# Miniprotein binders against a7ua95r516to809, part 39

Target 1, 294 residues: a7ua95r516to809
Amino acid sequence: ASLSLLSISDLVPDLQFIFFWMSNAIEILYFIQQKSPAYMQTIELMDDKAGSKESLLSATISANEEAMTILEEVIMYTFQQCVYYITKTLYVVLPGLLDCNPFGTEPSSEQCRRAAGVCVCAVCVMPEAVRRVVSVFQTTSDLLQQYQVHSEIQSQMFAYLFFFTNVSLFNQLIDKGPARGWFQRSRVLQIQASVKILLDWAKGAGHNHLAQKFFAKFCSTVTILASPPQQLSQMSWKALCAEHPSLKPVQLHRILTQYQLMAELGPLPIWQPSSEDEAYIYRTVDLLESFENH
Key: E = the ipSAE of ESMFold2; O = the ipSAE of OpenDDE; V2 = 0.75 times the mean of E and O plus 0.25 times the DockQ between their complexes.

## First folded at step 4 (miniprotein)

Design if5
Fold by ESMFold2-Fast, scan of step 5:
Structure if5 (fold): chain B 294 residues (1-294), chain A 94 residues (1-94)
Amino acid sequence: as target 1 above (294 residues)
Amino acid sequence: MEKYRVEVRFRTDDPEEVLELLIEALRLMAEAIRRGDEVEIEVRFRTDDPLLVEFAELLKEAVEKLGERLGYEVETEVERRGDEVRVRVRIRPK
């Protein structure tokens, strides 16, 4: 790898400090949330309802609101900083996932390649491009565990990272796919296998539900493109929309058009959109997903 | 560079007052690092809550790491005597 490429390992020192601040702020916020109701109830049980009791309640509420606001700002800021650094790294490594071959069989040792290939052994190894993406997710998981960040924040972090990965991969495939040959069946099957490695990692890390939810659009796209021509040509437009609700009509139309071209199914349209969907496709200019909408 | 010393001493059995004190200490540490000032902060409190004691140790570690990363010389001390906890932080530009 080139030293000019951004690596997650280069960001670990900065991320460690940010995660530590975030973890501390979360713990203090949780403590206030746990103790405040009991303390306020104690004040409520005081017999004196004039002056001193109301003054003490007011002071406690004010102090709690100020503390919570500061802690929430610290948590939000540190969360945004972590997301920024991690997604910046992901953006650089994700395109490689679309142009690698996970079905390749290569010896893990040069000793396995001898006598002009006569004595070769087959070894299943994760492609380097996929390993780079997994490394970003694993490093994030390791840091969250190291600093004992609350599980809810961990879930929100991975929800956003999976959302970002899904949008990035989908946009790359739609925008650059035709020029890169990614819509050819052999390439689609390689992409499907690479994505499965990421999904398997997410399952192993306890984030299967989040991965299924936030990868839905890209998974639908790859599923359609990997479908056999015999099977896909028997499905109506309505059936495809029902099976793949994460895809907008304009996106589904683009995917099916590319499929028809690559499978050489002839020049006549096979999948006819409904009149309503056809009107939407006609009026919609942008095919790509936004990174800013959650 | 400005030389500035802040010393805060407080004794309470009220967990919320201890929590306010720890939050203020955290804010003062962050402000001192941001300004590039030489500053000494000492916080003393009394608590039976093990979570607050653990937080004092975590603050020590966080300030040390953050200070080092930003190019500051940081000295921290956490001392416990029974229920009394003392946290001292000294931050100096290198």
Scores: ipSAE 0.000, ipTM 0.203, lowest interface PAE 13.2, mean pLDDT 71
ESMFold2 (binder alone), alone request of step 4: mean pLDDT 69; pTM 0.616

Design if6
Fold by ESMFold2-Fast, scan of step 5:
Structure if6 (fold): chain B 294 residues (1-294), chain A 84 residues (1-84)
Amino acid sequence: as target 1 above (294 residues)
Amino acid sequence: GETYEVEITLEGVDPEELLRLLIEALELMAEAIRRNPNAEVRVRIRIRGVPPLLEEFARLLEEAVRKLEERTGRRVEVEIEVEE
């Protein structure tokens, strides 16, 4: 059986129309917000000279408030539609990021094999799976810029997309990682390199602050798993919790347990949770992240 | 009761022209509702141009009118025609 994957390019025509109308609705909302005070002043001046009734002023306030409410709902609906189509595409392409190898095929020369990871001649090519994810973000950025969507809305869009990506990757890694071998050091280093490509893209696009904020949980997880055993074994539970505040105690405990198993660590100083954290860890099933943010 | 009918014609293939028409249509609709707070309002939208783009515009206007009706308790009937 052949596998056909979705492409962001397939959704561009639909996204172009939605972004077009969202941008238009935003502009009209700003127009009304700016025009409303001036129009109210004009009516008030007319009332001073023409003896207009207070009902005219009241009716104008009501009409402008209703128009702004409707535009806010139109903006919300078009925003939600964009998010829906973009995250649906992301959901399909994101799991591939955990399985890809950004280091490419092994070097052919003996010197490159001897100096694996140090060989300057080894060129990393962006894996297709990483390229698909970057393409989704880039296409979104291009459309927001093409239709001159205000920076506040652009920030909200990427905040949600980064939030979605973080939750999706974290849940996949925690839930499926042990069975898929994703906690093995070689795989973790590949995942770390792939994530760096996404973070570098975000920085180049002007979204570094959002990426740092919304990728915190997945980045903490990958950082812990990529840590050398000598470094990690010297950190107390309290120090790890302080360094990785985005991780819940149950999540941190699961990550450390998997690290010990996959890294074939011998006897180490116990990463002892606090009494309160230990009780919470053993009694809760709150391991995976929710896609809801409220 | 009394009825007030608002006619809106949307014509164009240029996005900036459509934006101007959208602003005009929304202002006309708001003014009609304002002038006739107790009247039944009927809005007729005639669209000429590129059908897919204008259908998207019409859908947004239809949604906006529906929300206005729900919020104010006012009855607003919308008729949309697409022409070559």
Scores: ipSAE 0.000, ipTM 0.217, lowest interface PAE 15.8, mean pLDDT 69
ESMFold2 (binder alone), alone request of step 4: mean pLDDT 67; pTM 0.540

Design if8
Fold by ESMFold2-Fast, scan of step 5:
Structure if8 (fold): chain B 294 residues (1-294), chain A 80 residues (1-80)
Amino acid sequence: as target 1 above (294 residues)
Amino acid sequence: STRYEVRITTDNPLELLIRALELAAEAIREGLRVEEVRREGDTLRVRISGTPLQIEFFRLLVEAWLKRQGIDARVEVREV
C-alpha cells in the first residue's frame, strides 16, 4: 500500500479513491436489494410458458446473488482499508492527548480586548495535540459527506473510530500512566479538558450518542481520577461501582490501587462478593496487592 | 490469559462484519483483547484473549446480540 501512516492529510488522495469505490458499491448493492423483489414478482406475473418463466427467474436469482457477493467483497475490502489506515493515523496522534496542556499560555491574550477593566476574548484555540486528533475525525467526516456514504456506514465508521480511541486511551493511561505521571491530579484535569474538546466535536458532528456509548470507560476512569482523593475514600465500594457501570469492579479496584496519591489517602472501600466468581476475582486482586506491597 | 477463536457462520457475513464493530466494543468493555477479525466465506473469525469466564460472557453476549439483530448464525468457540 502507498498510503502514509504519519499524517491524515497525506492520506486524503488515496482515501478519496477508496471512499469513492465504497460509496459506489453500496449504492449498487442498495439498488439491487430494493429493486430485485419487484422485478422477480413482475416475472412471476407473466402469462408465459412455465419453463421459460422459471428459467428467467432462476437466471435472475443467480445473477443477483453473484452481483451481491462481488459488491459485498468490495464494500468490505474498502471499509477495512479505510478503518485500517485511519486508525493507524490515530494510533500515532492519540498519545499526545495525554501529554498536552489545554490550559497552556496561548497568544490569545494579544487577540483579546479589554472591556470594563476585564479582558474578553472572542477567539478560542485548540491545543496542537488535540487539533491533530480532531483533524483525523474531521477529515473522515468530510470524506464520508463528500462521497455521500450512507448514514448507517458513517455511524459504523465513527463507532469503530471512537471504540478504537477509547480503548487506546484507556490502555495507555492504565499501562503507562504511573510512569508518565498521568495520574497526578493536575495532569488528569488537563486530560479531562482535552477529552471534553473531542466530545464537543463529536456532538457538533451529530455523533453524540456514539461518543457517549464508546467513550464511557475512559470517561469514567478520568472522572474518578479527577475526583479529590478524600472524596473517593468516603464513598462505599458499592456506590463507586454503581456510579461507574462501564468499569468492571476489578478494573475500578486496579485504578484506585494505582492512584499516585493512594498512600496518603484514608482506607479504600472494600467490596464483598455476592457469588463464587466475584469472590475468586476479589481474592486474586488481594493476592497481587499483598505480593506487591510498597 | 488464553487465546480463543470465535467462529460465526451466517448467510450475511458482510452485514455481520459491519455490525461486528459494536460487538467488538462490547468485548472490550468485558476486558477482552480482540486481536483479529477476518471473513472466510460465510464465516466471521474473531481471535480474542481473556480469562475463561470473560470468554463465556462474550459467547453469551454474541448469541444475545445475534438474536436481537434477527441474524441466523452458528457460533463456535475454540481455545487456540
Scores: ipSAE 0.000, ipTM 0.140, lowest interface PAE 18.8, mean pLDDT 69
ESMFold2 (binder alone), alone request of step 4: mean pLDDT 76; pTM 0.714

Design j5
Amino acid sequence: SDEAERMAEDARRMIEEAQRLAEQGNHEEAIRLLTEAAEIAARSGDPLLIAKVALEAILLALETGDEDVIRRAEEALRRAEELMRS
ESMFold2 (binder alone), alone request of step 4: mean pLDDT 78; pTM 0.703

Design j5a (at its last look DockQ between E and O 0.06; V2 from the best seeds 0.00; counts 0 for: pae O 4.6 > 1.5, pTM O .724 < .8, other shape alone 3.251 > 2.5, placed apart)
Fold by ESMFold2, look of step 5:
Structure j5a (fold): chain B 294 residues (1-294), chain A 86 residues (1-86)
Amino acid sequence: as target 1 above (294 residues)
Amino acid sequence: SDEAERMAEDARRMIEEAQRLAEQGNHEEAIRLLTEAAEIAARSGDPLLIAKVALEAILLALETGDEDVIRRAAEALRRAKELMRS
């Protein structure tokens, strides 16, 4: 199957193929798991007329374990292929979330005003950059439902996609944020609104718990950056660590340093790391997150 | 019974032959044998042999690049699933 980095819709035929075979592998694994104990009980109750009962039982156990192992490998392989294709499209579209303006002046709310008479809302139209990301999640959800993929595998898929999204957005923000002006308060508020749209999608799709778990690092970052200077400057380092446990000391220190610069709060550091954290704020190897899942 | 055990052994032999044919690249004959093996496995009364036929159809579909073979593997899988439910 050829890979296209332009749109998730170009990958649908390849994903349909993989989901079909993955879902069937899952079904067969489930069947073996359910039938194997009953068949083993039949063998154990069998009369041992020629002393072959122990050999038959042993061979049956081995064959079932081999089949289940192969099916688990097939499921892992097909799952990884789905993740590969889907994350390729996410990698292309995710950076746009950091540049988009969900509060734009587009007359997208004109239909809302005419239908309702008076309409006040923070986001009237989903920005194209946000729509592209939502389209990847929605297409994935639709395919998983279409092929009736086991709910545990669906949850694992979205757990990884949200993990990937979090790592990609966090790393882009930390690495490119200073040069791109993403730490400016007006930009942070726009980013916060865009993430809210993603979180609302996840909640409506039944994945709220996964999104809250796996977006925690990026959401904490945006929450800190969106805080009013008067409020944030009164919080101690220890309090911020306690409120944002998903952030490593080096990450929190970097975020607060950038915040202080953008809020023009002077050159003297406001948030002093605790003695126990002091050595950790210089561990630049820990600044960016890994895409490897643990 | 003795007849059911004979059918189970025949189904196992056919599954093994289909595996060898698939490794040799003879995917069309492998699918034919898997389809036949499913019917024999069903008569043996061993539902796990039918599941093994389904497994081999899945493996063949993932290994081949031939769209006709993939379609035939999907049909063999559909039939195996029907037999597993009966």
Scores: ipSAE 0.383, ipTM 0.820, lowest interface PAE 2.0, mean pLDDT 83
Fold by ESMFold2-Fast, scan of step 4:
Structure j5a (fold): chain B 294 residues (1-294), chain A 86 residues (1-86)
Amino acid sequence: as target 1 above (294 residues)
Amino acid sequence: SDEAERMAEDARRMIEEAQRLAEQGNHEEAIRLLTEAAEIAARSGDPLLIAKVALEAILLALETGDEDVIRRAAEALRRAKELMRS
């Protein structure tokens, strides 16, 4: 049996309802796609002395196209409803991830249980704020598995959830970070450790490729901010762009400016934008990420 | 066979009537008719009519807040899926 997760538990019945109908619609769609060619072949092999074969074939094609269109609309609608409810829950719990301290608690011998050499200490030491975010992802995974949703749809769901999480965390850090003290190195290291827990969960769930793709911007940001001054001050603008291709010039410029301020560094000529990039650092419309996938 | 063609036509008419009943808000009659249509569709040899019954049950469940209608739609869907696998 799966454990009940308190952080998303109030939405589980609604999500179960939606996932049930979405899964069934997907199965019916694939059944039509699989059976339609065989049935059409059956019609084509019929004796057509009355000339009804062409009309029957035409009517069958039309009916199949109508059914598939409606099923695609049902699948899209239910998919969007799931995403809507899950991302609303994520929106509430994600800010806590930026304010928690994963270094505050170490597992004791009593918290770490071993059975046949297996240690479950990692679950016991996860900060509550991080656990709430992981619980949303785990509940989603459990529901997709419970209702046997095809892996392609599951991948599309997690691609969007990771995209949403990345945009939300990046925007919060860039927009609210200075006022919240999040750019202080000690806080950045806490954020980095918390994000690693999310990425480790994604890897364990079989979504490593999606996590690497959709968390790239936030991971680059945290990696730069967590770099020691001795290391980062030796890297040129060009080298930083090459190592962090997910960051737009205006975003990299803002991150380096915050780093310079927090580390008490003077201006570094090595961090001046290239001639090609200089125009783009003034595109303030590109500083924050959009939640809409263009 | 001619009998299978007549069954397919009967199933189509029943599905169309179920759609009309659903549009009128008569969900109870719609689901009863869909259940009957599934059995006739199975005997017709047209597996795509069974799929259409399943689709209509899904639509009915999504458009209603009535727990009894949702339960009956799920039962009709389960039956249609059993017939699709046979």
Scores: ipSAE 0.383, ipTM 0.815, lowest interface PAE 2.0, mean pLDDT 82
Fold by OpenDDE base, look of step 5:
Structure j5a (fold): chain B 294 residues (1-294), chain A 86 residues (1-86)
Amino acid sequence: as target 1 above (294 residues)
Amino acid sequence: SDEAERMAEDARRMIEEAQRLAEQGNHEEAIRLLTEAAEIAARSGDPLLIAKVALEAILLALETGDEDVIRRAAEALRRAKELMRS
């Protein structure tokens, strides 16, 4: 099937299987970690019948270590598989987030229309492009809850998914934005509104801190681009660096240069990089974010 | 395959019943069910299923102090690990 036709709903059966195993492995690992010390103590308190105690203790320790190692491998494997499938669906739907107009009247979701007619839930009132992205995250959240996956693993999953989303959106905006007109203020305001809907969802889902942390770079970029020329032209390079610490000097310089071109502003001495940053603004290798740095 | 899914579901039910029996103090019957589940898991060739049954057997054996069950389960886990790496 072409990647373009892959929906998160099509992956639910596979994801259910993976989450089932992941949850079970975590539960068993936790159980072993809690029960093993007490069991070892019980063995230690047993009467030593001709060295049987020492052999049993050794066998138990070895089996426990092997079990924990395998469980950790299972958890890691299942985690990676979940991330792989979910990020594939995100890869397909994320570009739509940059092109959508959240201020337009788009029809309610097809799913809610089928179930109950006109649904006015928060998801149904979302623009279609935003709803598709939120649907991936919501489905992930629902599955994690359904299988009672440990909270730490849930947090790690969302951390990675938000990281991936930020990198994808940031790189697309920086690379393709000028050519697609996404640096135009009207388009930027649409993007900002769309991202706000996503962040509001994340907040409602209990992932506010993670969302703020991992979307910082994309949000900073959008915030700068959404700023009126009159306001942004009053901000120095140093002030912008301080306000947007998630942006590398090369990234900030690129954003400001493209903003200047789009807004038809003359050269702005106030945006000149500091002598300290001057060497870094030419590091084009650092312009786009890497998926490997997580 | 439908047969592999059926085997996995059967093994799952046996594990759940074994856990329930163990909680009730019926360790002998729990071990029997886990042994049967292990045979099903081995026939499935699913390393995750093999590992799950073996782990449950270890957990039960930790409660009973059955060294033979622990040893067999550890061997099964090693086999599962080898299958996952192949």
Scores: ipSAE 0.021, ipTM 0.453, lowest interface PAE 4.6, mean pLDDT 84
ESMFold2 (binder alone), look of step 5: mean pLDDT 79; pTM 0.717

Design j5b
Fold by ESMFold2-Fast, scan of step 4:
Structure j5b (fold): chain B 294 residues (1-294), chain A 86 residues (1-86)
Amino acid sequence: as target 1 above (294 residues)
Amino acid sequence: SDEAERMAEDARRMIEEAQRLAEQGNHEEAIRLLTEAAEIAARSGDPLLIAKVALEAILLALETGDEDVIRRALEALARARELMRS
């Protein structure tokens, strides 16, 4: 079956049902973990007057293991279904983030005059495309809170959503960027400002550590592309690799090549690959990221 | 007590019968038995049986397309959770 959704709001009824089941399964699993040891101890301390104590204990252990296995499967299934619906919505709205202008078309001079810098005015304007992405994250957060889902599961869900977002944005930028003009200086600054809005949301929601971890590749990419030419020309290949360990040699090479072209630098590369990495900069199969967590 | 052991056996048999009925597609009878099994499991004092009733109610609600069965499964789950918190 095909799923056609225009907004996260269309998902809410289905998601509420799935979150309810996931929350209930987690609570039952926790209950079994807490009560089962005490109950088994009670059986062990019983007088074997009827002659079935060992059989009862064995049966109880087997039943407990089966219940735990089924609950773990239910939790995994409902978690995967939530992630599936949410990421389908994200996939539709994420490309807009690379084309939007958070600086606004006509910002007020009065408003910008009070700002600490130009980027402050830009960050204050949330484009529709960024708002749609934030709405997906916010609705997810609201549902997790509404159904009192354990914090570990909440963290795992946002870890996956940030991982998905990172891979989607990185692949779009690397694969489509040249044809779409996304490597142009003005576009990169717009992308950087939009990403900061998402990262600020994550920080406010208590997910700063997850955002820093799972957005590392895309953040490294926009950081390099937004760097002044003077700064990048002073950095060696090894220094760039050290600052951006999330990037593979072929990815870093592609980013620097595009930066050189868009910055109108001379024909000389602004970097020199190490002898160790020289063979790996031509591994085209490793250019794009997999949506599978490796 | 012997009464508690008898109730535990009754609850186990009712849960097994409910599973069989669910596998045959008789979801309405399955949820009826699970609802009754919850009360008997509570009287048995066996927390794993109460948890088992809750689990079967979750599985039934996920598999059925019948809104009435889903509603009754949610009611059975809510009752089981109430009994577990007691």
Scores: ipSAE 0.223, ipTM 0.707, lowest interface PAE 3.0, mean pLDDT 80

Design j5c
Fold by ESMFold2-Fast, scan of step 4:
Structure j5c (fold): chain B 294 residues (1-294), chain A 86 residues (1-86)
Amino acid sequence: as target 1 above (294 residues)
Amino acid sequence: SDEALRMAEDALRMIKEAQRLAEQGNHEEAIRLLTEAAEIAARSGDPLLIAKVALEAILLALETGDEDVIRRAEEALRRAEELMRS
């Protein structure tokens, strides 16, 4: 709590500066990669009357390697800085996504004035918590477009942001657990609806493939928790894994166990982790803990 | 070719001197030399020289707190990018 909480809009000027230099470094890297082979070929074809051709080639190779290394470091540094500050902002706004009600069945506390022919008291509006998350993603997209950052780097950035969001939401939901009603159908459906708003934004922004990939685990988790227990009990373990390919068998087993479906409907197929699977489970827990700390 | 080689050597020497000055905290003299190196790179049409000037301008801008130096580094980079596109 050492720093003032900044909105995404407060960070825009600093982010513009970082995106500007990242974009330029990427363009220069691309330029060197495209032009260097032709330049090297030109040197190789030169007459070596002065005996300096080999020295010039060696110097050019060395200089090219140095420039490439520094550009890669600058790109990595600026990329990491952008991701760090954007994910720090996301971390603050993401808990609200799990606790909001996107269905808005209660009338707004705001006064309903006269409308053209109709008075609508119950209004379904995007929850403020969801809007804050979407705003972070939209601002990021706007900055990437403003500075014409290569689509590959744009994809890498949203891949990381979606991965971070997925991990954060998954950890928060699992941490809340079934004990306080967080796994009740009504709350799970609210969470599912809120996540759908994020996925719809991602599709509209041209990131549908990344969103499907990096939200898959959280989406599968929510889908399982929203599934009728009768349907789950009728499926073989292999069929359950096939329906949820984004979840590793160990993750699927943990979700089912935590949801207490085994106690409610009788025995479900139980997967027993191998030594390798246990190592995988351990590493997964360590990674989630690390992300929770920042 | 001999003319091109001399231009490349002069530009590289100036870039190295600019790097040294930047390390010493003399950002104003560093950007002055980079601007001169950019002109030689532009005249040479050598893509490696153009790229090196642009790279050093980026590094200087990220390193300096001086808005005038940042502006001049951005100008050098913009010119280099125009040459790369042309």
Scores: ipSAE 0.219, ipTM 0.712, lowest interface PAE 3.5, mean pLDDT 74

Design j5d
Fold by ESMFold2-Fast, scan of step 4:
Structure j5d (fold): chain B 294 residues (1-294), chain A 86 residues (1-86)
Amino acid sequence: as target 1 above (294 residues)
Amino acid sequence: SDEAERMAKDAIRMIREAKRLAEQGNHEEAIRLLTEAAEIAARSGDPLLIAKVALEAILLALETGDEDVIRRAEEALRRAEELMRS
């Protein structure tokens, strides 16, 4: 369905519909899992009359397996539909996060005085672009709670959304960042502050563990880009890889090469991988060229 | 037992007919039969039969896009859930 996606609020009626059916399918599956064993035990305790007990038990097992398979397919389908529409909305709003400034410009002197001592704080300003992303996460959380979806399914949903967000932000930063000036230290600090707002939201929502796990790659990337060149130059390649295990060697090398180029550091520091890592990097580049990734 | 088996057969027949009508685009009659099947399934006490009726109602709601049929399917499912919890 081609929806004119402008905000998450436009999708709420469709999402409510899908969440409702997903929640109901989950409840039915749970109910079958709880009731079927008792019924099957009743059959098992019956007297065996000319094999009728085994035939009935076998038919019951077969019917139960078929019903559970169909319910699992419906749950999977509705879960995938929710993820699809939510990530489609997220895809539209995420690029704005890399261009916004959470430190903002101060409001007019008079408005600053009216709000003095409260909201006139650069660090406390949430840009509209960040608000749009947070709204997607908050609306998802609200719907999962409204339809009483089990916490395990909630965790899977946010694992997916955080994974998608991390990959989308990482790819945009790496692919477009140098051309858009996003590798400049001042811009990186703005990006880091914006991402912190998302991570703080996740912590408040009870998803801190998932956020730490699935944002690791993007967080490592902005941490490196925000690091002073002097600190990076004092670390060996092995030490850099050890501090950023979420980044593959080829990804780390690409980040450092672009950072060195943008910062005009010359040939030093020597952020060179070992000969074995170099072989891996060259093999990866060949594969990317063959697939025409750009 | 005998009455429960008869109820199960009647409900299954109604579910099958509802599915046939839905495939022909007669969603209004399909939801009517599913609602009737849900009552019979609830009285049978068979959790698999109740689940099958609820599943068909979910699938019909997802397929139709007709607001009246969707609303009636939601009511049938809610009724099935209430009966399953009792």
Scores: ipSAE 0.037, ipTM 0.560, lowest interface PAE 6.4, mean pLDDT 74

Design j5e
Amino acid sequence: SDEAKRMAEDALRMIEEAQRLAEQGNHEEAIRLLTEAAEIAARSGDPLLIAKVALEAILLALETGDEDVIRRAAEALRRAKELMES
ESMFold2 (binder alone), alone request of step 4: mean pLDDT 83; pTM 0.767

